Miniprotein binders against Protein EXORDIUM-like 6 (EXL6). Designs and how they scored, part 40

Target 1, 305 residues: Protein EXORDIUM-like 6 (EXL6), of Arabidopsis thaliana (Mouse-ear cress) (q9m8t8)
Amino acid sequence: REPPSQIPNGTLDLSLLWYGQFTPTQKERVHDFIESLNFDAKEGLDPKVSAWWKVVESYQERFEVKDIYRQKKSNRTVAPRIKVKVVRSYVDEKMKYGKELTMGNGEKLVETAIGNMSKVVPVVLLSAQVRAHGVGFCDGTCQHNALAKIKGQKEPRRYIMVSNPEVECPGECAWPFHTADKGPRGMTYQPASGEVGADALVIQLATGLADLATNPDLTKSLFKSETTPYNDDVKKNHESSSMYIVDPATKCTRVFGSGAFPGFTGRIRVDPITGGAFNSHGINHLKFLIPSIWDPKTKSCWTPM
Key: E = the ipSAE of ESMFold2; O = the ipSAE of OpenDDE; V2 = 0.75 times the mean of E and O plus 0.25 times the DockQ between their complexes.

## First folded at step 22 (miniprotein)

Design se5 (from a35 with R71S I80S; at its last look DockQ between E and O 0.06; V2 from the best seeds 0.00; counts 0 for: pae E 12.4 > 1.5, placed apart)
Fold by OpenDDE base, look of step 22:
Structure se5 (fold): chain B 305 residues (1-305), chain A 98 residues (1-98)
Amino acid sequence: as target 1 above (305 residues)
Amino acid sequence: DKITVTVRVTDEGRTKTFKFTVDSPEEMREIMERIREIIEEMNPREVEITIHTSDPELAAKFAMEMAEMFSRMGFTWIESHMKITNGKLTVEIEGERD
């Protein structure tokens, strides 16, 4: 089948599972961030969270769209948009699987987040009170973008799991809002929200979302329809391409601005009122610090600033 | 290694530049106070501070202190950035106010 002339716009429908107790600020910050991804206000301050998300969206153009256009000799280079919305939200404050999570329990949380919906992206958020070592956190990372085998489903499902590190490993996953445990101490900043856990959680979520949205598997899930021809061969070729990179946000961990190096965030802004560090603006002029994304063309981490 | 601090202040199109060279981290406190005095005396709308050093910890501390100072002085826009040039760390801190 001939590849489509253009990749259609897609939608990421998120199903959130809040496992444990979260502060109102933490919940609000996550929701505000998600809403900021597709918020393109003309009167907004730069740089924007939405601009950051556009870079994420451009991965589709770089890999699939570009190849399609090359094949068809089309001069049209329009990257598909990825609309992100929360379609479901679950709260488990009682933590039915306890505070100590195992890998098995983690998978069950993913299943719970999916529920009976076949097209949702499950996002599992673990509160600060959860011990997440059992699911692989606080050992170099506090977020996962991974595949889980779900009972009753033939194909594995992509999920995001993030942890609030403010209690368990702030020195590992809450930088630059907390002193780093390893490497140069560098600079530390106040969180823009006023809560370390909230802003740290957003960094983890942003990383997970970017990694998920740039994954070739997403193309299959978001853009494959009966009416839109999908070339599996193209996908395979992209996986082997030097331009293909897995988890581009994870690759740029701890890079928040131009000139970043170990212990230093790079170019960032500080809110004069709150002292909070930020590199982007979201809805209602909210300030966010978001991670960088690997650009395979320039072989560098792209930053909002 | 010598530490070089450059302070550029701009007000109504007029720019003045001050350059300080120190031989030790201990002398940096004095320079920080001098910078404060300059800003207070001139009351500029725009300030750019650049530090060149091989000591990342010193640079980081300096940057944080300057950012805090700008905040306290009512600067409404504060930006910091770092780069490595010729094996030396350069940290720039900028502040603007009305």
Scores: ipSAE 0.057, ipTM 0.603, lowest interface PAE 1.9, mean pLDDT 86
Fold by ESMFold2, look of step 22:
Structure se5 (fold): chain B 305 residues (1-305), chain A 98 residues (1-98)
Amino acid sequence: as target 1 above (305 residues)
Amino acid sequence: DKITVTVRVTDEGRTKTFKFTVDSPEEMREIMERIREIIEEMNPREVEITIHTSDPELAAKFAMEMAEMFSRMGFTWIESHMKITNGKLTVEIEGERD
């Protein structure tokens, strides 16, 4: 039996740009969710948000994704821990580019979120005041995990963009807190925070973070050391869509619990006092509804409960 | 605790209501079969099924099976809602067909 190699832990440094006006609940909810990713204290109820994040951190080993990418044989590797931190926040309540965004202005918001920090993942959060259709929302897409070209930089930068959907497209991007626009209308639930927009933003952010953190390119860069579990051809395989699993949380859109089907979230819980729906617990006994993650071995979604 | 199921079937503006009360989840399979029989016998255009229970796993299983049944029986508009207040769970499943 070969002992596992030691791999350094990683950190995802987030730089947030709050574009438009957000309620205190919306801001607190997003921050509480991010903090909950790192919260692995023995206290608190299961299932935990941090346990969900551990599935994301260990995606390559947990679901045997290495064989799908045709990776070389290696020793069993201890999964990394990835701490998620907000290292800077920018606020633009006046909305410099107005309420109707274009692709070009969307990219300028990403540049603003980067600021003078070359090693961050920019996260652009669009308030309900913003019409985000022009940057690709509400047309089959409820969050972005994408690349942007930044002036003066050779390599494009990866970013996450989320948008409070409660005004523009709640039936597409705020389900299950609003009836669905397409397909079986299905069940609806109350948001655990009391605000549709706050909990919808958490689902979008969780999806974007999971899709980013499971990406082999990012995982490889986090493990650059004397030894890695990935072969030298990962970048070539990654460039081929047929050899790369893309966005495993997005692939499980609208799945929140076991037994999900169109129109039904799957088995989730509801807080008997607040009426809020959830499938996980975070810091301060807070409850969250977070997405599932595609398991390529079973050809199904891994669910929080 | 007690589980109550109300079935309302409507055709051409006429509605009939059926109510079931059971003490255990084991009896729910027979209620689901009775619901199927009611819909087959009455051939309604609209069906509304409401379950009151404190068991969310039972409610989810019930909703899944009713939605599947409606789809197989040719209902083209299927809607379901789940509401929980003070530990009481109400699930409403509605089906419409032409």
Scores: ipSAE 0.000, ipTM 0.223, lowest interface PAE 12.4, mean pLDDT 77
ESMFold2 (binder alone), look of step 22: mean pLDDT 74; pTM 0.712

## First folded at step 23 (miniprotein)

Design a51 (from a44 with M82V; at its last look DockQ between E and O 0.85; V2 from the best seeds 0.78)
Fold by OpenDDE base, look of step 23:
Structure a51 (fold): chain B 305 residues (1-305), chain A 98 residues (1-98)
Amino acid sequence: as target 1 above (305 residues)
Amino acid sequence: DKITVTVRVTDEGRTKTFKFTVDSPEEMREIMERIREIIEEMNPREVEITIHTSDPELAAKFAMEMAEMFRRMGFTWIEIHVKITNGKITVEIEGERD
């Protein structure tokens, strides 16, 4: 079958595992944020979460020569859209594998999040009750975007794991809603949701999602269908070494607006009602603070503001 | 190092600018009170406050307090801008209301 003349849109199906006890606000904020990624309301207030996600989607342009030739008739390379959906949300309040996670238990959590679904991206969210040092948190990382070998599966699976930013290195992971533990104290803002743990969690999740969605492995995931085996021999032809940036959101950590420097987020808005800091709008005019993304073209961090 | 605070008030196209220079962080309290008085007296729709200092902690604290002040005064739009140049920090706090 002749490849379609257009780059097909991708779908990112998320399977959420809530490991431990979470507040309703935390759950709601995560869901609202995810729904905001593809919410392109014309009448919405700027900046938009969806605009941020479009930047993430633009990274897809660097992938696969095979898809580029499909648009040879168009001088404009249109990046495919990445639709994000939560297809499963599982809550383990009992914490089956305990409160102290080991590397082995971490893998089991990922496995649990995957379940019997072959195409989902597992997102493991760890509650405040969980100690995640054993899986590498609090060593310069607040979220994991990594590959896990899953029992019974031939190929490793990409996953996102996020520790609780309120208890796991809050000076780093909950900034700017918590005082920084390194460098100048700088600005400390209120969270838009009213809960530090909720908004900080969203920042980490957003970082993880952006890093995952811009990862070269995503191409494999997006085009892998049950019916069409992905040809592994597809040479990763990257246009330029400079365009091959891994973890672009992580690279721009702590940048939330223009002019950012240690202790300062950059340009930021404050909600007059809640006092919360935000730099983007999502569904139903919800306000979010989301991270910046490295733009390889400009060699700078793209910010919503 | 000298701390410079600039207050720009705009109402119906008219802009007034007030500049304060202080030598110590202790004097900032007085400046903040003066700013409050200016805003209350003029009841402007738009206010821009800028602090220029080499002390990042002072700048941050001041900015946070000003933002909070704007909230309390009923401003419906609040934005904070930052700039660093040659080791000096400039923070701009903007407020707008109907």
Scores: ipSAE 0.784, ipTM 0.930, lowest interface PAE 0.5, mean pLDDT 88
Fold by ESMFold2, look of step 23:
Formats: C-alpha cells, sequence, structure tokens
Structure a51 (fold): chain B 305 residues (1-305), chain A 98 residues (1-98)
C-alpha cells in the first residue's frame, strides 16, 4: 500500500460585511491583521502574529495515520496550516437596519454576509455608530462566534460578529486603550495604529477568529474532511482521548502578556515612534496588540511575550 | 508600605546599580527625577528599572511615566512587565538604545 498523504492544509474563507462607516485606518488594520496571520517569513520581526495563529492551528492537530502493515505511529502529531482569506467584502454604509440593532436584524446581516456562498464564514463588523446592545454586546463582550438560522437552509451557519466599541462602551470593550469601567484601575495604553477603534476591532476579531477556528464543528469545512481532531466519545462522560476547549481566546480575556493580572495586561512593548502598545509583529513591520489563547498543554494562557 | 527601587544602567558591557528605599508614595516623584538624572548623566545604552510595591495605582503610573521617559530619551526598545506575586507588585521597565 501507499504511505498516507500529508495532513492537508485548510483555508478559512471569510466574507466581511462592514456595517456602518469605518475609517480607512480601521479597514486597513483589519485587513493587515488578517494578512499577518498568513505571514511567516524568516526576515519578519518576532514575536509574529503568525506564531500566535500557530497556537490556534495546533488545536487541529491530527495523528498521522500510516496504515502500513504492522506499523504503529503513536504520539506523532501534525498541526495543519490554516490560511485565512477574505473572499468577499461588502459595505453597507447606509445601515439598512439603522443604528439600533436587534437579534433579528443582526441575523439578517449574517444572511447578507453569506449571500450565495455556501462555504464562507460570515464576519459582520459593526461600526462605532451602531448601538449593538440588542445583539448582546456591551455586556461583558463586543464580539461573538455564534450560530444563525438562515432562511432556506436546514442547518444553522457559524458566524463572527464584532463591534467597534469606541463610542458605545469603550470602558467595557476597548481596554487597554481606554480606562476600564469595572475592576481595579490599572494601566491604559495608546493604540499602535493611532486609532482606538482600529486596534479594538483587531482584538475583537482575533478573539472571534481564534474561538471559531478551534471549534471542532469547523473541521469538515476547513479541511474537506469528515473526521474531527476531537474524540466524539468524550461526550459519553467516561471515555476521553482529547477534549474540546470552548472559546480558548475568550477564556483568556484581558490577558495580553505573561504575568497579567486584573488591571494589567502583562508584558508588552511600547513602540518608540507611536507610543502604542504591542506584543506582536505582522506584515510590513506593523505592530499589533493581540489577545492570548488558552494552551491546553500548559493549562494557561499562551502569550506572545 | 516599603517600596524598593533598583536602577541598573549598562554601557560598554559595564553595569552600575543604584538602589533606593522609599518610605511613602509621596517620595516617588523625587525618585523618578533622580532616575532621570542618572540616565542623563551616564548616558547608558541599556537601562533596567525595577520597583516593588503593593500599590497598583503607583505601579501603573510609574510604568507609564518611565516608558514615556524612555521614548523621549531616544530608547528604541521599550518593554514593560508588571506582575504580581503574593500581593507584591513588581514593575520592570527596560530600555535599550543604539
Amino acid sequence: as target 1 above (305 residues)
Amino acid sequence: DKITVTVRVTDEGRTKTFKFTVDSPEEMREIMERIREIIEEMNPREVEITIHTSDPELAAKFAMEMAEMFRRMGFTWIEIHVKITNGKITVEIEGERD
């Protein structure tokens, strides 16, 4: 028999819906962050955004199976690469449903982001003009990875929704670029992009992407595979070979570097040019502050620094 | 509460250490000015500033003021690490310049 093929790489195809008005910096920042997930050139500066993304990719580790007679390959794991692509960008500056969203209108935006594309992940980005409390934001979170029922489709669709919190609830969702509304007073920083909203959008999108890409329900779509890296028998209460970690980036909310504690981000650097806080580098030497991700190997939040 | 400040300046491979004990937060402005004077006088390429305190407001203020000082003095590597162990906050600020 032939040796097994290499573990396939996956692609996460995003359909972006920009609801409301965004500055050029906000749009560029989001696109640059997404491109930085795929950027792993040796000449780039460390820590890299792509090194952070490799932690997300590691949730999809697969045991390499070699069905060669009498050959057993245990404990060998291979993490695939997940390329993140924007395959559509739709802009609704007129805000078809107004500035006050409801759950129902939020789901209609998801339908718009999907359009006729059966294989995309819709990402709805709400501008600072939008009051998104009706979709559950500004109550502990300004992003979510969720399911929506789509008219004409039997199965619900997974989506990401994020909001720019700089007007509605900066003290709840724009920390560390704004003083926190609750908890001990601590440290605030300048955004490396120069805009609170742009860098807050990146943090929210990074969180949602990481939580989505680690979700086992994504395996079939992402890798063209009908198997999951998680053992389905874990749900039976008495068998376990791997465990799903729910929302591993959200689990590490407000942690950006080693040693973080309430009011304090943990270890970060300060950009000598902009004065902005960062913990990672992307394309074009851009500097980003990105959240941490729960690492099941260490049972702690993995931080870039 | 007792506050200990250590300033370590390095140039040409040589390191000099200055240590201060501060009996109250009110003396901290004078310590920050003294740190500024040490760095101006010695013109080092590397500076490490460490403070131990139980006061999170002081820790945050100190970290931000030292980072801004490093920016204005032309330091191109500026790193802040604030952590807590058993109720004691350690602020570490590092600056490097060519």
Scores: ipSAE 0.734, ipTM 0.900, lowest interface PAE 0.9, mean pLDDT 83
ESMFold2 (binder alone), look of step 23: mean pLDDT 78; pTM 0.763

Design a52 (from a44 with I84V; at its last look DockQ between E and O 0.92; V2 from the best seeds 0.83)
Fold by ESMFold2, look of step 23:
Structure a52 (fold): chain B 305 residues (1-305), chain A 98 residues (1-98)
Amino acid sequence: as target 1 above (305 residues)
Amino acid sequence: DKITVTVRVTDEGRTKTFKFTVDSPEEMREIMERIREIIEEMNPREVEITIHTSDPELAAKFAMEMAEMFRRMGFTWIEIHMKVTNGKITVEIEGERD
C-alpha cells in the first residue's frame, strides 16, 4: 500500500516558506495569483487566470480509465477541478542557512516548508538576497520542481522552489521585465505590479504549479476509485496509446502569447493605468502575465491570448 | 533594410491609412512625432500602428513607445501583436478609446 499522496482529493494544498526578505508587493502578488487560480466568476474579465488553470486541469483526463470510449467520443466528461490553497505560510527573514544555498541546505528548506504536514506541496520562495546557483537556478531553468528526501522514513517529496531573480540572473529569469541574456534583444515590459521581482515570481510559480499538477505521479489521489495507468497492469495497456508530456509549462518557456518568437513574447496587452504588461485577469481585476502551457492536441504552446 | 510604418485610424467606420518608409533609425523620432500629430488632429476611436523591419531592437523600442503614447492620449485598450516572416519582423500596436 502506498503512502498518502501529497495532493489530497480535489485540493492542491501549498505550504509556503518565504526565505529572506520580500516586499509587501511581492508577497501580496504571489498570494493574489494563487487565489486567482480559483476565481471563475462570470463578471470577471477575460482572459482569466482560472481559464489558464483549467487547461492545466485538463491533463487529468488522461487518468480516466473506466470510460475510454466516452473519453474519445464525448465532451460530456469534464476534468476534475483542482482547488489551490495556501495552508501554511512560514517566514524566515533571518535566513537560517545563509545566503548561499547548496543542495543540502536546499533540502532543509523543503523540510522546513513541510513541517509536520504529510499532505502538502512545499513551496520555497527565495528572496533576491539568496544565491541559488548551487541548487540549479540560472542554468536553463528559473524554477525548481524536484524530489527531496526528508527526515524520517517517508518517501521522497515533490517540491517547488522559485527565486526572485532581480539580482542573480535577471536576464535569464526576469525576462520580459529585463533585457534578455540570450538571443536577439527584443521586447522588455514594465511589470504590472510595479516590481520586477513580484511579477517574475508569479511567472516562475505558475510554471512550477502547472508542471507539478500535470505530473501523473502527483495526481493519483484525484482518482481514488481508479487504478493509475502507469503503475499497474492497466498502465501497460494505456502506455501503448498515451503521450507523455513532461513539464508542459517549462516546455513553453518565454512564450506568453500567440505569435511568439525569440526575443518576442507574443500577443500582449498594456494596462492603460499602470503601463504594465499582462495577458490575464485575476481577483479584484488584477492583471497578470503568466506563461503558456504545451497543448499536446495542437502540438504548440497554448497561450492566454 | 527598409523600415515601413503604417498608421490606420478609424472613426465611425471610416478608415484612413498613412504610410512612412525610411532607410535609417535616426528618422524614427520624426515619424513618431508625425504619428502623434495625426492622432491629435483626427481624434480617432481606433488606431493601428504597424512597424515592419529586420531590426528587433528597433521594433521592440518602437512598439513600447507607441503603447506609452496611447496611454498618454487616453486609449483604454492597448494591445501588441507580433510575427516574423523571412527575417522581417512585424509588430502591430492597437489602441481603442471611447
Scores: ipSAE 0.769, ipTM 0.916, lowest interface PAE 0.8, mean pLDDT 81
Fold by OpenDDE base, look of step 23:
Formats: sequence, structure tokens, C-alpha cells
Structure a52 (fold): chain B 305 residues (1-305), chain A 98 residues (1-98)
Amino acid sequence: as target 1 above (305 residues)
Amino acid sequence: DKITVTVRVTDEGRTKTFKFTVDSPEEMREIMERIREIIEEMNPREVEITIHTSDPELAAKFAMEMAEMFRRMGFTWIEIHMKVTNGKITVEIEGERD
């Protein structure tokens, strides 16, 4: 089949596993944030979560450079859109695999999140009751964007796993809603939702999603139908170009606005009603604090503000 | 190191600027009270407060307190800017209300 003349829009189907007990606010904030990614209301307040996601989508341009078949006629490279949708939300309040996670149990959680769905991206959210040191948390990472080998599947699956930022290294993972554990204490804000655990969780999830969506491996998944066999011969169109980096959100960790430096988030707004800090608007004018993303074009961290 | 606090108040196109210099963090309380008084007396629509210091903890604390003050005073738009230059920290807190 001739490659389509246009890069089709991709869909990122998320399967959420809530492992443990979560507050309604945590669940709501996660869902609201995800829905905000593709919410392009013209009448919405700036800056927008959707604008942030457009930067993520722009990484798909690297795919366009290689596919010569882009519309020869338009000098404008239009990056394909990535629609994000939650297709499954599963709650395990009983924590079937216990409160202390091992690497082995972690894989099982990923498997659980995938279920019988072949195209979903599993997102495993760990509650405050879970100790995730055994899977590598609190060692400079607050979220995992990684590949897991799943039993019965030939290809490894990309997953996101997020620990609870209130209990797992809050000085790092819950910043700036918690005092920093390294360097100057710096700015400490109230969360827009009223719950540190909810807003901090969103930051980590956002980081993971951005890193995942910009990963070259995703290009393969976005354009493959469930019925299309994974052709291993598809040349890893890894842009050898030094311009594109892996994990662009992680690279810009702790940057939430212009002028950021250790202990200071950069430009930030405070909600006069809630006292919460934010740098973007989502659905229904909800306010979010989201991380920055490395912009390969400008070679700097792009911030909403 | 000296701490410098600048308060810019704008109302109906008129801007007044107040500058305070203090030698110690202990003096900051007095400055904060003065700022409150200025804002209350002038009842401005726009206020910009800038702190310049080498002490990151002081800068952060002050900024948060000023933001909270703006919130309590009914400001409907609050924004914080920050930068570091040659070891000096500048934090600007802006408030706007109708």
C-alpha cells in the first residue's frame, strides 16, 4: 500500500490502572487533565494545556522529514495530531499484589492494565499505600516511561508508572507543592485542586505522557492497526539528528515557567480563589500546573508561561 | 547583603514607586506592613512588588506572603516572576483588580 500522502492523526488510547486507594479529587484531576490535552476551545483562557500538547505533537515532525511523501505542495509542515483517550479505567483497591512492589509485581501491574487490549498504553498509578522503592522510585525518578516485556506478547509494551508523590520522595516528586529536598527550599505553592497529591500526580503523569508521546517507538504504535503485524524490518526511523532528544519533558524537569532556576519554578500564576499555582488552563477553565518540554527547534525548554 | 524591595502602584495611568532597603531579614516585617498600608491607602488597581536579594529563602518566603496578601485584598489576577543574575535573586509579584 502506498504510504498515505498525509500523515494521519494518531490516537493514544490509555488504559488506567488505579492501584490502591485514591481520592475522588485525584481521579478527577487525572481525567480532567487528560481531557484537556485535546481541548482546543477558541474561547478558552491562555495559556492552554492543549497548546502544551501541541508542542508534544510537534515532535512527530521528525517522522515527516523522513517520509518524503509529505504534500510537496505545501511548504507548511503540519504535525499530525495525537488524540488521547482513556479507553479503560480499572481500580484495584485491594491491591492484589500487595503494598510493597517488586520488579516482578510491577510487570504484573502493567499486564493487568493492558488486559486483552493490544493497542492500549497502560498507565499504572500507585496509591499512597504502595511502596514502590522496589521498582526504582525515589532514585531520581518520579515516573517511569519504559518498555515492559509482557507474557504472551512478542513486542514489548510502553507503559507509564507513577508513584504517589506525597509519600514517595515528596521533596522531589511533589515539588513545587512540597518543599524541595535538594538545594534551596525555594517557592512552595498551594495546589490548584486543593490536594498536593492530585496536582503533583498530574505533573508526573504529564511528564510521562509527554515523554511517551515523543518517543520514537510511539510512531510505530500510532500508525499500526490492531491487525497489522509488527514488521520488525521497519527501519528504526530514529532521527539520528541531534536535534531531537529522548524524554523532552524529563529534560525540562522543575521548569514551569520562564526564568526558572533551582528552587524557583519560573513565571507562575496564583488563583485568587483557591490560592493554587497554575500555568495553564484545561477543560471548563480548570487550572493546571504542567511541566515544560524541550523544544528542539529553539534548543530550550518551552514553557506555557 | 542589602535587601531591596520596590513597590510600584498604578491607578488610572498614574504610577507611584516606593523603594525600601533593609539590612536584615528581621526588618522585612516592617516593610510588609508598610506595603500593606500603601496598598490600602491608595487602593490601586495594579500593584507590582519586587524583591532583590541574595537570599533565596527570603525571596521565596516574601513572594509567597505577598501573593497571599494580594489574594486577601481581592486581587483577581496574581502573577509571580523570578530571575537570578550573578547570584542575586529578583522576584516580582504582580496583582491586578478591577
Scores: ipSAE 0.840, ipTM 0.948, lowest interface PAE 0.4, mean pLDDT 88
ESMFold2 (binder alone), look of step 23: mean pLDDT 79; pTM 0.776

Design a53 (from a44 with K83R; at its last read DockQ between E and O 0.88; V2 from the best seeds 0.85)
Fold by ESMFold2, fold request of step 24:
Structure a53 (fold): chain B 305 residues (1-305), chain A 98 residues (1-98)
Amino acid sequence: as target 1 above (305 residues)
Amino acid sequence: DKITVTVRVTDEGRTKTFKFTVDSPEEMREIMERIREIIEEMNPREVEITIHTSDPELAAKFAMEMAEMFRRMGFTWIEIHMRITNGKITVEIEGERD
């Protein structure tokens, strides 16, 4: 057996727009979570945020070993690695479009996050001062992974939008860090960061990133052109339904561990120092609560714990 | 609906089990105090507290109070498991310390 030369990789370049006022903890928490996707927690601290991201990567088109290593024939495949990089961070504390967002103003925020960058994924983060009902938050939705028609562009752009839910809909979108407003009043935990909004934003961002990164239409251009993606579904017919489920992290909303049911997160740990709830470890001994991901093979949520 | 609380304390491989059965949630404060006394008296390295009930609000409040008790008593590993079967909720709160 011959050693591998390299594994396919891609980079997911994020442009963050911070709309409204955010605390240093909220900003640091989001950045630390993103960094924890790329770098492992200390050996022995499990489960890892980076291992969760490897599950997301495993939903990607796979590459045959022969195409990567340019050597003997093989039926083995490998999943690509996806680095997540913040290439821009812009802060609009003055809230140019006001506190009451509409679909049109939401699209203008996406345009601002894109700027002149043609190969970026815009991420709009809305602060607690913002009323986001008009763009579809708090009506069954706590984060967006969607398409926006951008002024002056022929093709719509994929974006992620998240909203700090502490004021507008904490019982829907900050659970389990706030009492739930749907189903039985169940578990309520402390946020590991000490701020409800910071840890709610991480859950929303993790969900949006997982949903985005598993979408083959966006990821077609992430990988190097020197190799051809492997896709068994194409061999059978022209539908990709067996390899891709739309928004697999959103499909597991409110599931954070095995055994989850309405009002109950599933298996979870409590930090003995802070009292905060978590299901994963990141860089710098940080602890995060991150969502589960739908696994079409098992027809159930893959859980961090 | 019968409420059952089981406390398993383990030290040096030996486990003792205490069971409490109540017909109403009003008795739960007394049971929580008994659990605290058991753990203080026996000073175990491992504790598992299990509640069986059909009342989700009671199960959730009990679990969080037991997790906080473990934290204040110096447990370094605190974990909560849950499941629902035929309308009956089981929550298990695990605490470990050296």
Scores: ipSAE 0.841, ipTM 0.934, lowest interface PAE 0.5, mean pLDDT 84
Fold by OpenDDE base, look of step 23:
Structure a53 (fold): chain B 305 residues (1-305), chain A 98 residues (1-98)
Amino acid sequence: as target 1 above (305 residues)
Amino acid sequence: DKITVTVRVTDEGRTKTFKFTVDSPEEMREIMERIREIIEEMNPREVEITIHTSDPELAAKFAMEMAEMFRRMGFTWIEIHMRITNGKITVEIEGERD
């Protein structure tokens, strides 16, 4: 069978674990954001969250998928889409593994998020009640995009873990909705949702998702079909390429618009009704503040604004 | 270091520009009041306020206050621009209303 002329779309199935107590706004905001990734908003509501996600998707074309499919005569390579869906949402309000996370407990959380689903990406969200310093949060990290060894599985699983930005280093993790702890205090905005913890959480989640979706390991999982030859050697070559960077959203931390510098987000809009800051639109005209993504071609952080 | 604040008001294609120069942060209160008065008197559809200073805290505070002022005045579109050049910070706050 002739390989399909078009790169097949990928699907990213997320399994959410809410570890601890979360507000309804936090839960809603996360869900709304995720749904916004593949939602093409009506004309006039620019910038769009979906446009941001398209940049993430473009990484597939630029690095791994292009090489695989360039062998086919079609000069017009359309970047595959990555559809993101929440397939499971599990809430552990009792915090089965306690409030103080250890590395061992962290792995258990990831395992819990995976459950019996072999193809899901686990997303572990930690509530304000959880102390996550033991797993390496704070000190420059507000989210983890990492691999975990899961019992019974031969291959490690990629996961996202996000600490609570209101409690765990808010001066870093909740910026720009909290005063910065380093450098100039700079700009401090109101969150569009009305809750610092919700909007800051979305920023971290967005960062994690972007980093995960641009990771070569995910590409392998998304496009590995019995019929698609995946050359493992391509990974080595791309890592050595100056064009390929790991964690492009993390690289552009604290950049939310053009002209950003320490203490200043860059170009940003303020919702006249809520007073909240935003740089993108999602589903149902919802406004979000999302991070920038490194563009290896321009060697700069791509921003919605 | 001198602080420069520029206010550009546009209504029906007519633009007026006001420039203020102050020597101290304490004088900024007066400037803010003047800005309010200008906007209230002229009732413009579009306003652009620019602050130029080497003081990041002052710039940030001023910008946020102006944005809030726009919100309270019923502006339906508010955008903040910012840049740094040679240690000097420029923040532009734009407001538009029908």
Scores: ipSAE 0.848, ipTM 0.952, lowest interface PAE 0.4, mean pLDDT 88
ESMFold2, look of step 23: ipSAE 0.825; ipTM 0.936
ESMFold2 (binder alone), look of step 23: mean pLDDT 77; pTM 0.739
ESMFold2, fold request of step 24: ipSAE 0.835, 0.840; ipTM 0.938, 0.937
ESMFold2 (binder alone), fold request of step 24: mean pLDDT 80, 79, 79; pTM 0.774, 0.775, 0.773
OpenDDE base, fold request of step 24: ipSAE 0.834, 0.840, 0.837; ipTM 0.947, 0.950, 0.949
ESMFold2, last read: ipSAE 0.839, 0.837, 0.837; ipTM 0.937, 0.939, 0.936
ESMFold2 (binder alone), last read: mean pLDDT 77, 79, 80; pTM 0.738, 0.772, 0.780
OpenDDE base, last read: ipSAE 0.833, 0.834, 0.835; ipTM 0.947, 0.947, 0.949

